VH-VL binders against FAD synthase (ribL). Designs and how they scored, part 2

Target 1, 153 residues: FAD synthase (ribL), of Halorubrum lacusprofundi (b9lsn4)
Amino acid sequence: MTRVVAQGTFDLLHPGHVHYLEDAATYGDELHAIVARRTNVTHKPAPILCAEQRRDMVAALTAVDEAHLGHPEDVFVPIQRLDPDVIVLGFDQHHDEADIAAALAERGIDCRVERASGRDPRYEDELLSSGDIVDRILKQRGSDCDGAREGQR

## First folded at step 1 (VH-VL)

Design c13 (framework fv_cosibelimab)
Fold by ESMFold2-Fast, scan of step 1:
Structure c13 (fold): chain C 153 residues (1-153), chain A 121 residues (1-121), chain B 112 residues (1-112)
Amino acid sequence: as target 1 above (153 residues)
Amino acid sequence: EVQLVQSGAEVKKPGSSVKVSCKASGGTFSSYTISWVRQAPGQGLEWMGRIIPILGIANYAQKFQGRVTITADESTSTAYMELSSLRSEDTAVYYCARDSSGWYRGHFDYWGQGTLVTVSS
Amino acid sequence: NFMLTQPHSVSESPGKTVTISCTRSSGSIASNYVQWYQQRPGSAPTTVIYEDKQRPSGVPDRFSGSIDSSSNSASLTISGLKTEDEADYYCQSYDSSKHYVVFGGGTKLTVL
């Protein structure tokens, strides 16, 4: 049984997340997703949705066999526990797969490192990032300095 | 509350080596990339290299070519930067900084207080 | 490797707006995130902008970041300039092909 791990924050699911997980699933028999907790996300604004909800949404996706929460102190603890055969990096993660694989092997994890393919928007206005979705919400639903421009009756 | 605390100032002779420590507290250590950045007096910031402690992967700027070694001890949540064959032009404040992105390129969200290394005869 | 070029210094009066540019020598400025750091004498740098335009908590909305692909530059804009904004400012990006962090040369902002 080949076990694959994918990791991300998965806030406000979009087609890019689905593509990543579907592509990751093709590398083995069993896909495990690790969903980062708020305390694990410091390079971006905190996720809008709580970790448990994001995990449950990821777990519902057809490509995902099991979804796990990240460790509060160390996002890599679940990876070590799962002892995967393959780790699939997201398309935008520019790291040398061979270097990562060698370091994991030195730590007793015999694991291949692969990279997911990218995905272009398939139609006008398709959003492929959580940040873009948040920006769209703020633009359309954020408070206006002026009131309603038109009468409502 | 995340904090990076560095070792104290050092005075070294040319040709010697120095090893600066950076102890992380108030958050996870292993999940984040730790970079070392130096700043000569009155000069700009210069990236030296980084390590991802859990993976043991270190990358170095080409300029430091075999003179710099960055290591990490997960048991003490401490990263180290060792610079050998010291020259007077290595006199600088040396900073550690956390890249919160882990494996990803990203943002230095927390910095150590800096360690002054003076190289003089 | 690419280089990030900033003006050496900029000066402006309190209450005015100042803009500091950061130009990438090769490859698109938009291909990698740009961060901006503020450094006061005797202190470590602190982030004022990350991921092109995001502000950390505690940074006033007078600070904003932008990207201009036509000039291949990132910009830090500080409006309503205050005396405490006087500092050195550094842009920083990442070279994904080399896995290197790149800093701009820094800009000294004088508020007088």
Scores: ipSAE 0.005, ipTM 0.510, lowest interface PAE 11.0, mean pLDDT 81

Design c14 (from c10 with heavy chain S99V S102D W103Y Y104V D105W S106G G108Y; framework fv_cosibelimab)
Fold by ESMFold2-Fast, scan of step 1:
Structure c14 (fold): chain C 153 residues (1-153), chain A 122 residues (1-122), chain B 112 residues (1-112)
Amino acid sequence: as target 1 above (153 residues)
Amino acid sequence: EVQLVQSGAEVKKPGSSVKVSCKASGGTFSSYTISWVRQAPGQGLEWMGRIIPILGIANYAQKFQGRVTITADESTSTAYMELSSLRSEDTAVYYCARVKGDYVWGSYFDYWGQGTLVTVSS
Amino acid sequence: NFMLTQPHSVSESPGKTVTISCTRSSGSIASNYVQWYQQRPGSAPTTVIYEDKQRPSGVPDRFSGSIDSSSNSASLTISGLKTEDEADYYCQSYDSSKHYVVFGGGTKLTVL
């Protein structure tokens, strides 16, 4: 019936990713996730993990029916190939749903564009971004601190 | 093979406008971001703005906002950059360049046009 | 809101190795990919390095890119210098907060 596409980098999976994919899955019968290759990421730090590993982690999530690697040369190739009924944008994405839907329709892709709901932290120390996880690792385990042998300085 | 071909050199008077074209061939024009970059004589590269043709979304460097307009015609696979209220300091070679992917997914300038010299003189 | 700063010029003899730096004025150099472009006189730029360290097809392995977070800089290294490597080199990154492209000021490489 209805095919849903969600897209992201999905580096260092966190509860925000899980929420996004679970919310996206509610829009249809099958959820396909497109996992960005390093060549698809230019406005944020390069992913820590390789694309294949990130795809496999996403594919293991209950909400995801299939996970695919993004196309290195053309952002619309996976979307055209999957021919989705719905594309679900992340809560914080700056694209307008109507503008994307209209542009896709002009290219013969008839799909709705929806936006996932936001998620508040469920407990005080929950991390909801890969950047926050990396920052935590660098603060507690990075080379700017002496090894763990002597305790915290 | 992908190729970007730009319109020819122009000589303009101060206060006038210039419109440079960039025609893409080979591959899918509409799915790629097209940027405009200029280079004044003996100077470095300066980004002016970009367009994602399929989305009709353009954005501009702050310095050029209000003077530059970037458009695209998907039917002819052509992007345009129009710069108004020309001054002598706008004398430069103007390049179009394709970004691999769109502005969110794009990586680098993989193909460049040959450049268009615009001379502004009185 | 940041600037990328390169040395104005570098020179080295044929066969030697040269390194060109690109320093980000604010925010981490690792926050966004860095690309390097080569421009010979009278020509459009061409890409020699993309995404910090990747080489396009046709670019010799004498060209390499790296990131150094301690100096907040990216570097282009060219080994086995040839006279054909004489060109201007530009680094480029992306400002994700403003959604615009930032170029370094360019470095003139002379092989002498």
Scores: ipSAE 0.006, ipTM 0.520, lowest interface PAE 10.2, mean pLDDT 81

Design c15 (framework fv_cosibelimab)
Fold by ESMFold2-Fast, scan of step 1:
Structure c15 (fold): chain C 153 residues (1-153), chain A 121 residues (1-121), chain B 112 residues (1-112)
Amino acid sequence: as target 1 above (153 residues)
Amino acid sequence: EVQLVQSGAEVKKPGSSVKVSCKASGGTFSSYTISWVRQAPGQGLEWMGRIIPILGIANYAQKFQGRVTITADESTSTAYMELSSLRSEDTAVYYCARGSTWKELYYMDVWGQGTLVTVSS
Amino acid sequence: NFMLTQPHSVSESPGKTVTISCTRSSGSIASNYVQWYQQRPGSAPTTVIYEDKQRPSGVPDRFSGSIDSSSNSASLTISGLKTEDEADYYCQSYDSSKHYVVFGGGTKLTVL
């Protein structure tokens, strides 16, 4: 039984998240997703949706066997409990595979670190980031009439 | 109708931090975003970051990441910008600015009067 | 990141028309709204154009905004130029990929 772990914030699901999780699932028999709490997000704005709701949305995806919340004080606690064979990093994550592997080994976790493939938009106006979705909401709302420019991505 | 009133001028030493306030009146605080924009003497406008209070989201310009924090207190209708590790180059007038709609992050329709922060020995 | 480039200064006589350009260095100017702000010495900026071409209440129709995709530029046009229009003008847009508000360098308008 090969157990795969994917990690992310997963705020405002978009096709990029779905692709990441589907690609991660191909590395093993079970895919477990770890969803970051707001306290685990230090380099980016806090997610819009609460951690429990983001977890439940991720858990509902076909590729995901189980979704878990991150630990408030130690991001490695769920990973140690799951004892995965593979951790799959997102295509755009700037973490180096070797650095992640070293951090895991230091904590007694023996697993491979892989990286998911990226993908291109499949149709015009497909949004592939949570930030772009927030921007689109802010740009489109508050107008008395249609203010969005056609073909904007 | 709506006004943004900022705290008064400050003189700070290099290495210290400053926290500037921006109090909104005449509107529902949670219905808009607040941006912070600075202007060094004789220079142009430079965006520092913004907060969307209703969504709990703050974004910061790359140049200021790690030393600027923008917060909002809905109970007092006040937004704050705190800048740490001050340098002489941080001497500037700091403005808060509001948008009145959900497109606010692209459009600043009401500006505060500005707060002069001078960083000197 | 992209930059917005404006001429450093423009000048024109009263009653004439002046145009200030704002050119985006990468990505389409049309992909995000452009705003224009007027700033007189010692004062906070005020908005003269928002969402490419809209005027706030109280801004005279002598002020107009436009987008030109071929030059990748936005323009602020002031017709019937008046002495009171003498000010610094800033264009502003948004970089949705980085979530950054971007200002142009500003243009000093002198009414001769």
Scores: ipSAE 0.000, ipTM 0.450, lowest interface PAE 22.7, mean pLDDT 81

Design c16 (framework fv_cosibelimab)
Fold by ESMFold2-Fast, scan of step 1:
Structure c16 (fold): chain C 153 residues (1-153), chain A 121 residues (1-121), chain B 112 residues (1-112)
Amino acid sequence: as target 1 above (153 residues)
Amino acid sequence: EVQLVQSGAEVKKPGSSVKVSCKASGGTFSSYTISWVRQAPGQGLEWMGRIIPILGIANYAQKFQGRVTITADESTSTAYMELSSLRSEDTAVYYCAREGRYSSGGAFDIWGQGTLVTVSS
Amino acid sequence: NFMLTQPHSVSESPGKTVTISCTRSSGSIASNYVQWYQQRPGSAPTTVIYEDKQRPSGVPDRFSGSIDSSSNSASLTISGLKTEDEADYYCQSYDSSKHYVVFGGGTKLTVL
């Protein structure tokens, strides 16, 4: 049985996430997703949804066999526990596959590292980024300043 | 756009340790491998090691084995390089550098500004 | 373990072409990509060539990289030489079997 691991934040699920997980699943028999906690997310805006909810949404996807939370201090802990055969990097994750595989081997994990394919929007208004979704919400639905937008355009 | 901002200059005694920080601002930290490279005064670039922050995995040049530890804190987008048992020949500018915009091992696209560490009695 | 050897210094007049070599001591130069970095005094290095011959955006096409398997070397060529090209240049490759980043010793380019 080939165990595959994918990892990400998965805030506000969009078709790009679904494509990544579906592509990752093709590399083996069993796909496990690791979902980052808020404390694991770097200087991009903190996820809107709590980690448990994001995990549950990922777990509900057909391609995913099980979803796990990252460790509060070190996401490596779930990877070591799962002992995968394959780790699939997202299209925009710019780590060298061979370097990751070798570094994992130094810690006793004999694992292939693969990279998922990207995808283009299928229609004009398809959003493939959580950031784009947040921007759309702020533009159309909300502002904490009542006078901020007057439609002067 | 991503910038790497390093901690300020340090003056240390022989036998002590130093910990230099490298903070990524303006973008994703965990998607990239961070390397540490040093340059002694008037000398060339010397690779020390690297970390893959999302995995917490680091590897080091053999010359620095047992003296260098590279860590990362994803929540603050900060990588650290700690060098122990300092010697006068460790006097150098220490750079962090990002790998991964170019798809080859060790290809750097963004460099920190550098941190001067002086080891003197 | 391999080393990358560069000339210590090169010099050339403005408008001319200069070539800086980077020779690998063991194993094929073509086994791993070669990058080139430019470092001006007081500054961090910046990339002028990646993956043998690619230019980052903003780097003029006067900068080019090449690989010569017969001499086991990579070369950085700068044509139409300008005074602002004066800097130290470092080649860099990667030993994928050992996961080591390897730098050349650096070449000081003087333009006069």
Scores: ipSAE 0.000, ipTM 0.522, lowest interface PAE 11.8, mean pLDDT 82

Design c17 (from c10 with heavy chain S99T K100L S102K W103Y Y104F S106W S107L G108P F109H; framework fv_cosibelimab)
Fold by ESMFold2-Fast, scan of step 1:
Structure c17 (fold): chain C 153 residues (1-153), chain A 122 residues (1-122), chain B 112 residues (1-112)
Amino acid sequence: as target 1 above (153 residues)
Amino acid sequence: EVQLVQSGAEVKKPGSSVKVSCKASGGTFSSYTISWVRQAPGQGLEWMGRIIPILGIANYAQKFQGRVTITADESTSTAYMELSSLRSEDTAVYYCARTLGKYFDWLPHDYWGQGTLVTVSS
Amino acid sequence: NFMLTQPHSVSESPGKTVTISCTRSSGSIASNYVQWYQQRPGSAPTTVIYEDKQRPSGVPDRFSGSIDSSSNSASLTISGLKTEDEADYYCQSYDSSKHYVVFGGGTKLTVL
């Protein structure tokens, strides 16, 4: 039995998240997702949705066998407890698999580190970023509505 | 919120060593990467190295390899940078800065210490 | 291994737009995130752009970041230039093969 771990913030679930988790699931028999708490996210606005709701959304996906909240004090605690065979990183090319493998080995976690493939939009106007979704909401719902309504009249 | 507080200014002789501390408060210490960055008077930012406390792994810029040692004490949430064989060219403000290494992603330097001036002169 | 090259200085009048480039000497600029820092005299740097184009809370939308793979560069653009924007600006990326942070040489922005 091969246990796979994927991880992320998963705010405002979009097709990129679904692709990541589906790709991660192909590496083993069971997929566990770790969902970051707000304390694990810095240097940008906090996630819109609370951690429990984001976890529940991820848990509802067919590819995910179990979803877990990250530890508020130590991001490696759930990983150590799950003792995975494979950790699958998101598509983001900026992460270094060797650094992560070394980090895991130093903590006594013996597992393989893989990277999920990216995906292109399947149709025009498909949004693959939580930030793009927020921007779209602000443009359509938060802009000056008085001028728009007068123009429509 | 999260704050990095560094030790005070130092005046050193050529050939000596200096050890600067950086104490983090607020949040968890072990889940973050601590970098050391220096800036000579009128010059740009120069990365010296970083430590990932939960791993005990430090990486150093090639220019400083052999002279710099970066360590962390998780029990006191304090990172240290020790620079040996000091030269006049090492006169600079030394900054510690934190990046979030959450779930295997290395993010930008989101918090900076106030800086420590190290002056090397005879 | 690689270097990030910025212009030494740029200057522009209030209300205008200025762009600061950051060119990577080897390997793709897009292979690692680029951050941008603002440093005023006597202060530690503060982040104005992270992960290529994201803006921290509190940074006005006049600041934007972009990546141009054809020139192998990142750019910081400041529109509606104000006197308080006068500062040194640094780009920064990561070399995943050597596990080190790389800073650009810095650009002095003068608002005259």
Scores: ipSAE 0.005, ipTM 0.513, lowest interface PAE 11.0, mean pLDDT 81

Design c18 (framework fv_cosibelimab)
Fold by ESMFold2-Fast, scan of step 1:
Structure c18 (fold): chain C 153 residues (1-153), chain A 124 residues (1-124), chain B 112 residues (1-112)
Amino acid sequence: as target 1 above (153 residues)
Amino acid sequence: EVQLVQSGAEVKKPGSSVKVSCKASGGTFSSYTISWVRQAPGQGLEWMGRIIPILGIANYAQKFQGRVTITADESTSTAYMELSSLRSEDTAVYYCARDQSPRLWSYGNWFDPWGQGTLVTVSS
Amino acid sequence: NFMLTQPHSVSESPGKTVTISCTRSSGSIASNYVQWYQQRPGSAPTTVIYEDKQRPSGVPDRFSGSIDSSSNSASLTISGLKTEDEADYYCQSYDSSKHYVVFGGGTKLTVL
């Protein structure tokens, strides 16, 4: 049995998230998703939805066997507990696969690091970013959107 | 709030080495990514390398590979940058800066805060 | 491996709007986040924009960032220009293939 881990923030689910998780699931028999807490993303706009809700939404996806919350102080804690065979990084994530594999090995985690494929929009106006969705909402539904900040990614 | 405090200015002879320190306070040091950036007089910013202390890994810009070593001591919350085989062209202000990556496996490469800088002068 | 190209200098009068561009030589500008730093003489750089468009606490809203994939560039726009904005400005991104941080050459903003 091969266990796969994917991780992300997963705020305002969009087709890009679904593609990532579906692609990640192809690497093994069981897919576990780790959903970042707000404390794990302190230097970008906070997710709109709380961590528990984002976890529950991810857990409901067909490709996902279980969804877990990240640890507020130590990112390795859920990874060590899950003891995965493969970790699948998102296509757009800016991290070094070799460096992550080496760090996991130092912690005694014997795990492959793979990267998910990218996805082009399937149709005009398809939104593949939570930030773009937030921005669209502010533009179309915000009654006081004069000078309102634009959401990003 | 995280603060970075660097060691004082140094004057070095060509062919010697210099080791600059960067002490972090506030937050959890092991979760940081610390980059080193230099700036020659009147010139722009030039990235030298980084260390991720919790992962025990360091990456270096190709120009500095073989001459630069970046290390960290988690017990003292201090990162170090050592540059060897110094030449007059290495005269610069050397900065450390924290990379504000929100996740272990994601590099935002947003530098905040920055250390105050350390002037290293290489002269004969 | 790629370069970020900025104009060497830009000048504008107080109260006006100035825009500084940052063009990526290869690969998409949208592939990696772009940050902007302000550096006054004798000081360390300070972040004015991170992750393309975000402002750190304390940075006034007259500073804004944008990405234009068609021109493969990022821009820093400063409206209501003040004398205190006179500084060098640097854009910065990341090369995922080489795992390197890349800085633009810097732009000297003169407020006349």
Scores: ipSAE 0.000, ipTM 0.510, lowest interface PAE 11.5, mean pLDDT 81

Design d10 (framework fv_denrakibart)
Fold by ESMFold2-Fast, scan of step 1:
Structure d10 (fold): chain C 153 residues (1-153), chain A 120 residues (1-120), chain B 113 residues (1-113)
Amino acid sequence: as target 1 above (153 residues)
Amino acid sequence: EVQLVQSGAEVKKPGESLKISCKGSGYSFTNYWIGWVRQMPGKGLEWMGIIYPGDSKTRYSPSFQGQVTISADKSISTAYLQWSSLKASDTAMYYCARHEGYSSSWYDYWGQGTLVTVSS
Amino acid sequence: DIVMTQSPDSLAVSLGERATINCKSSQSVLYSSKNKNYLAWYQQKPGQPPKLLIYWASTRESGVPDRFSGSGSGTDFTLTISSLQAEDVAVYYCQQYYSTPYTFGQGTKVEIK
C-alpha cells in the first residue's frame, strides 16, 4: 500500500487546490493532506479561515482519504507519524524538492519528494488563488473608507 | 560519469515474452526517475511511462498501460521494460532516459537504445 | 493529452545560414505564476539516442553550443540554429513536460542544402 502526503494552507478553497490534491492522489493508494496552522505560515499573509475549518473542507474532497492539522512547532511531526512513501509538493510551493528531501533525510524519514503539475484557468473569470479571491471580495464589497469609519465607532 | 547502459538487440516471434534492461551508473539511481521511450522504424518518439526506482512507483502513458510492464531492481541499479506477449507492432527502438522529478522532467541522459524486432 | 505539432517536417539549409523550427502545443505549457514554460528540445542524429539541447523553453543544457537557442511562450515555441554546421544534421524534437503523458512533436529533419 502506497501512502501519499500533500501539504498546504488551503485557505479559501479554489480549483487549483482540487487539481493539486487529485494529482497527488495518483501517486499512491491513500492520500493524506496536512493543513498548515497559522503559526506554520511565515512567508505569506495569515489565512482567513481557521485551521480546523480548512482541514474539514479538504477532508470533504473525493481525492483525500484523511486530512490532518500541522504541528505548531515542527512541520515534520505529522509526516513522521504518517510515515509516507511519497510527499507531493504543490506546483506553486516555494520549496525545492531537493531541499525538502535533505530535511526529511536529516530527520530519518525515508520517502520520495515530488511536485504536482500546474493548471491554468479553464475560463476567463476562473480564480486560482486565495489572494485573487480576497481582492475580488474587497473590490465588490468593501472600500478603503470602511476601515476609517469603523475605527471611529 | 553518468551512464545508462541498455541490453542488446532482440529478435523475437509474435507471442513470445521479453524483458529488456537499463542499468544506471555514476549517480544515485534511486533519486531519479527512469522513463521509457519508443521509436518505431522511421518514426518519432513516443513516451511510454516512468518508474521511480526507490519504491518502484510507475506512471504509464494511457496508450501503453496494460501493454507493457515497467519495473526496477534498485539493488543492481537496473530498470526493466517487459512484454508478456509480443506483437509485430512492437518492432521498434526502445530508449531509457532519466529525469530528476516533475519540476525537472526533461531527459538529460539517455541509454544507447535496444532494438526489438518481432517477426515470424 | 497535450498534442505537440512541429513545422516544417523537413528543412534544408545551407552551411552557415540560420535554421528555425517551430513547435505548437494544443494547450498552454506556461504556468504564469512561475513564468516557466514546460518545454524541452532534443537533437537526434542517425543511429544515436536523442540528446537534450534546451529545457524551460530557452535554457541551454551544459555543453550545448550557443548557436542553439530556444524562444517562445505558452503554445508557440521556436528552436533556432544561428549558423548551421555539418554536425547539426539531425532530427529535432520538442517535448512538453507540463502534464503526463509527456508528449513529443513529430520531429523536424534538418539537412544541408
Scores: ipSAE 0.007, ipTM 0.513, lowest interface PAE 14.1, mean pLDDT 86

Design d11 (framework fv_denrakibart)
Fold by ESMFold2-Fast, scan of step 1:
Structure d11 (fold): chain C 153 residues (1-153), chain A 121 residues (1-121), chain B 113 residues (1-113)
Amino acid sequence: as target 1 above (153 residues)
Amino acid sequence: EVQLVQSGAEVKKPGESLKISCKGSGYSFTNYWIGWVRQMPGKGLEWMGIIYPGDSKTRYSPSFQGQVTISADKSISTAYLQWSSLKASDTAMYYCARLPYGDYSGAFDIWGQGTLVTVSS
Amino acid sequence: DIVMTQSPDSLAVSLGERATINCKSSQSVLYSSKNKNYLAWYQQKPGQPPKLLIYWASTRESGVPDRFSGSGSGTDFTLTISSLQAEDVAVYYCQQYYSTPYTFGQGTKVEIK
């Protein structure tokens, strides 16, 4: 039985997430997804949804056999526990496969590192970014300030 | 028509600040990474960095990290390249170019016409 | 960083004859599990921006004439123009997008003999 691990934040689900997980599932018999906690997210705004909810949504996807929360201090702890045969990186990630493989070997994890295929939009107005979804919500439904909002009425 | 239109040529003195622009049209601006590429007179192409306008996430070439700032204003479908203090060695043609949809790993498929920046005393 | 080296620096070819440009990467740009080479070729004519010709080492961009072809894998790549036309006079660049920073070759200038 071959075990595959995929990882991400998975804040607001979009077709890009579904494609990534479906492609990752093709590498083996069993797909486990690791969902990042807020403490694991840097260089961008914190996820809108809590980690448990994001995990539950990912767990509901047909391609995913189990979804797990990341470790707040060490991203390799869940990976070491799962002892996977394959880790599948997202297509647009700049992470070097060799660097990830070296980190895994250092921790005694014997698995290969693969990369998922990319995905083009399938139809008009398809959103493939959580950031674009948040932006659309803010534009159509919210405002940055109560004073500014009142001025628009 | 999908296109990137850049601001006009600039003539500056060393130590001056500058901000040049790249306006996208004919496509969903927030769903494509925009990159900046430098070409010094008579020389080849050097990648400077990229930005995802949807969330303003940036990635820089180590050679340009801290030397320039890349930003975007998605409300007007425009990306920017900015210097706080120009040097004579910044004299070059600057191109903006688009990467594949939702993805920063790929070839630059659409290019702007270029902005010539001349820095002289 | 991955260093891209092109050869020759300049090439003079008669109209209708084959032009061959080589590109070598200091590290493999092949993603072996997908059998994809993260390598592109661009054409730059005097006074114009670069134009994408080929991506994934051998896939022609839409609208690019079939006389342009790309080949190679791993570290060694070739751009071939099967029958040089007058409008093909330009500088040609290879580029890797396997990892950041993205890097370009130094360019090969193609002129008419």
Scores: ipSAE 0.000, ipTM 0.500, lowest interface PAE 17.6, mean pLDDT 85

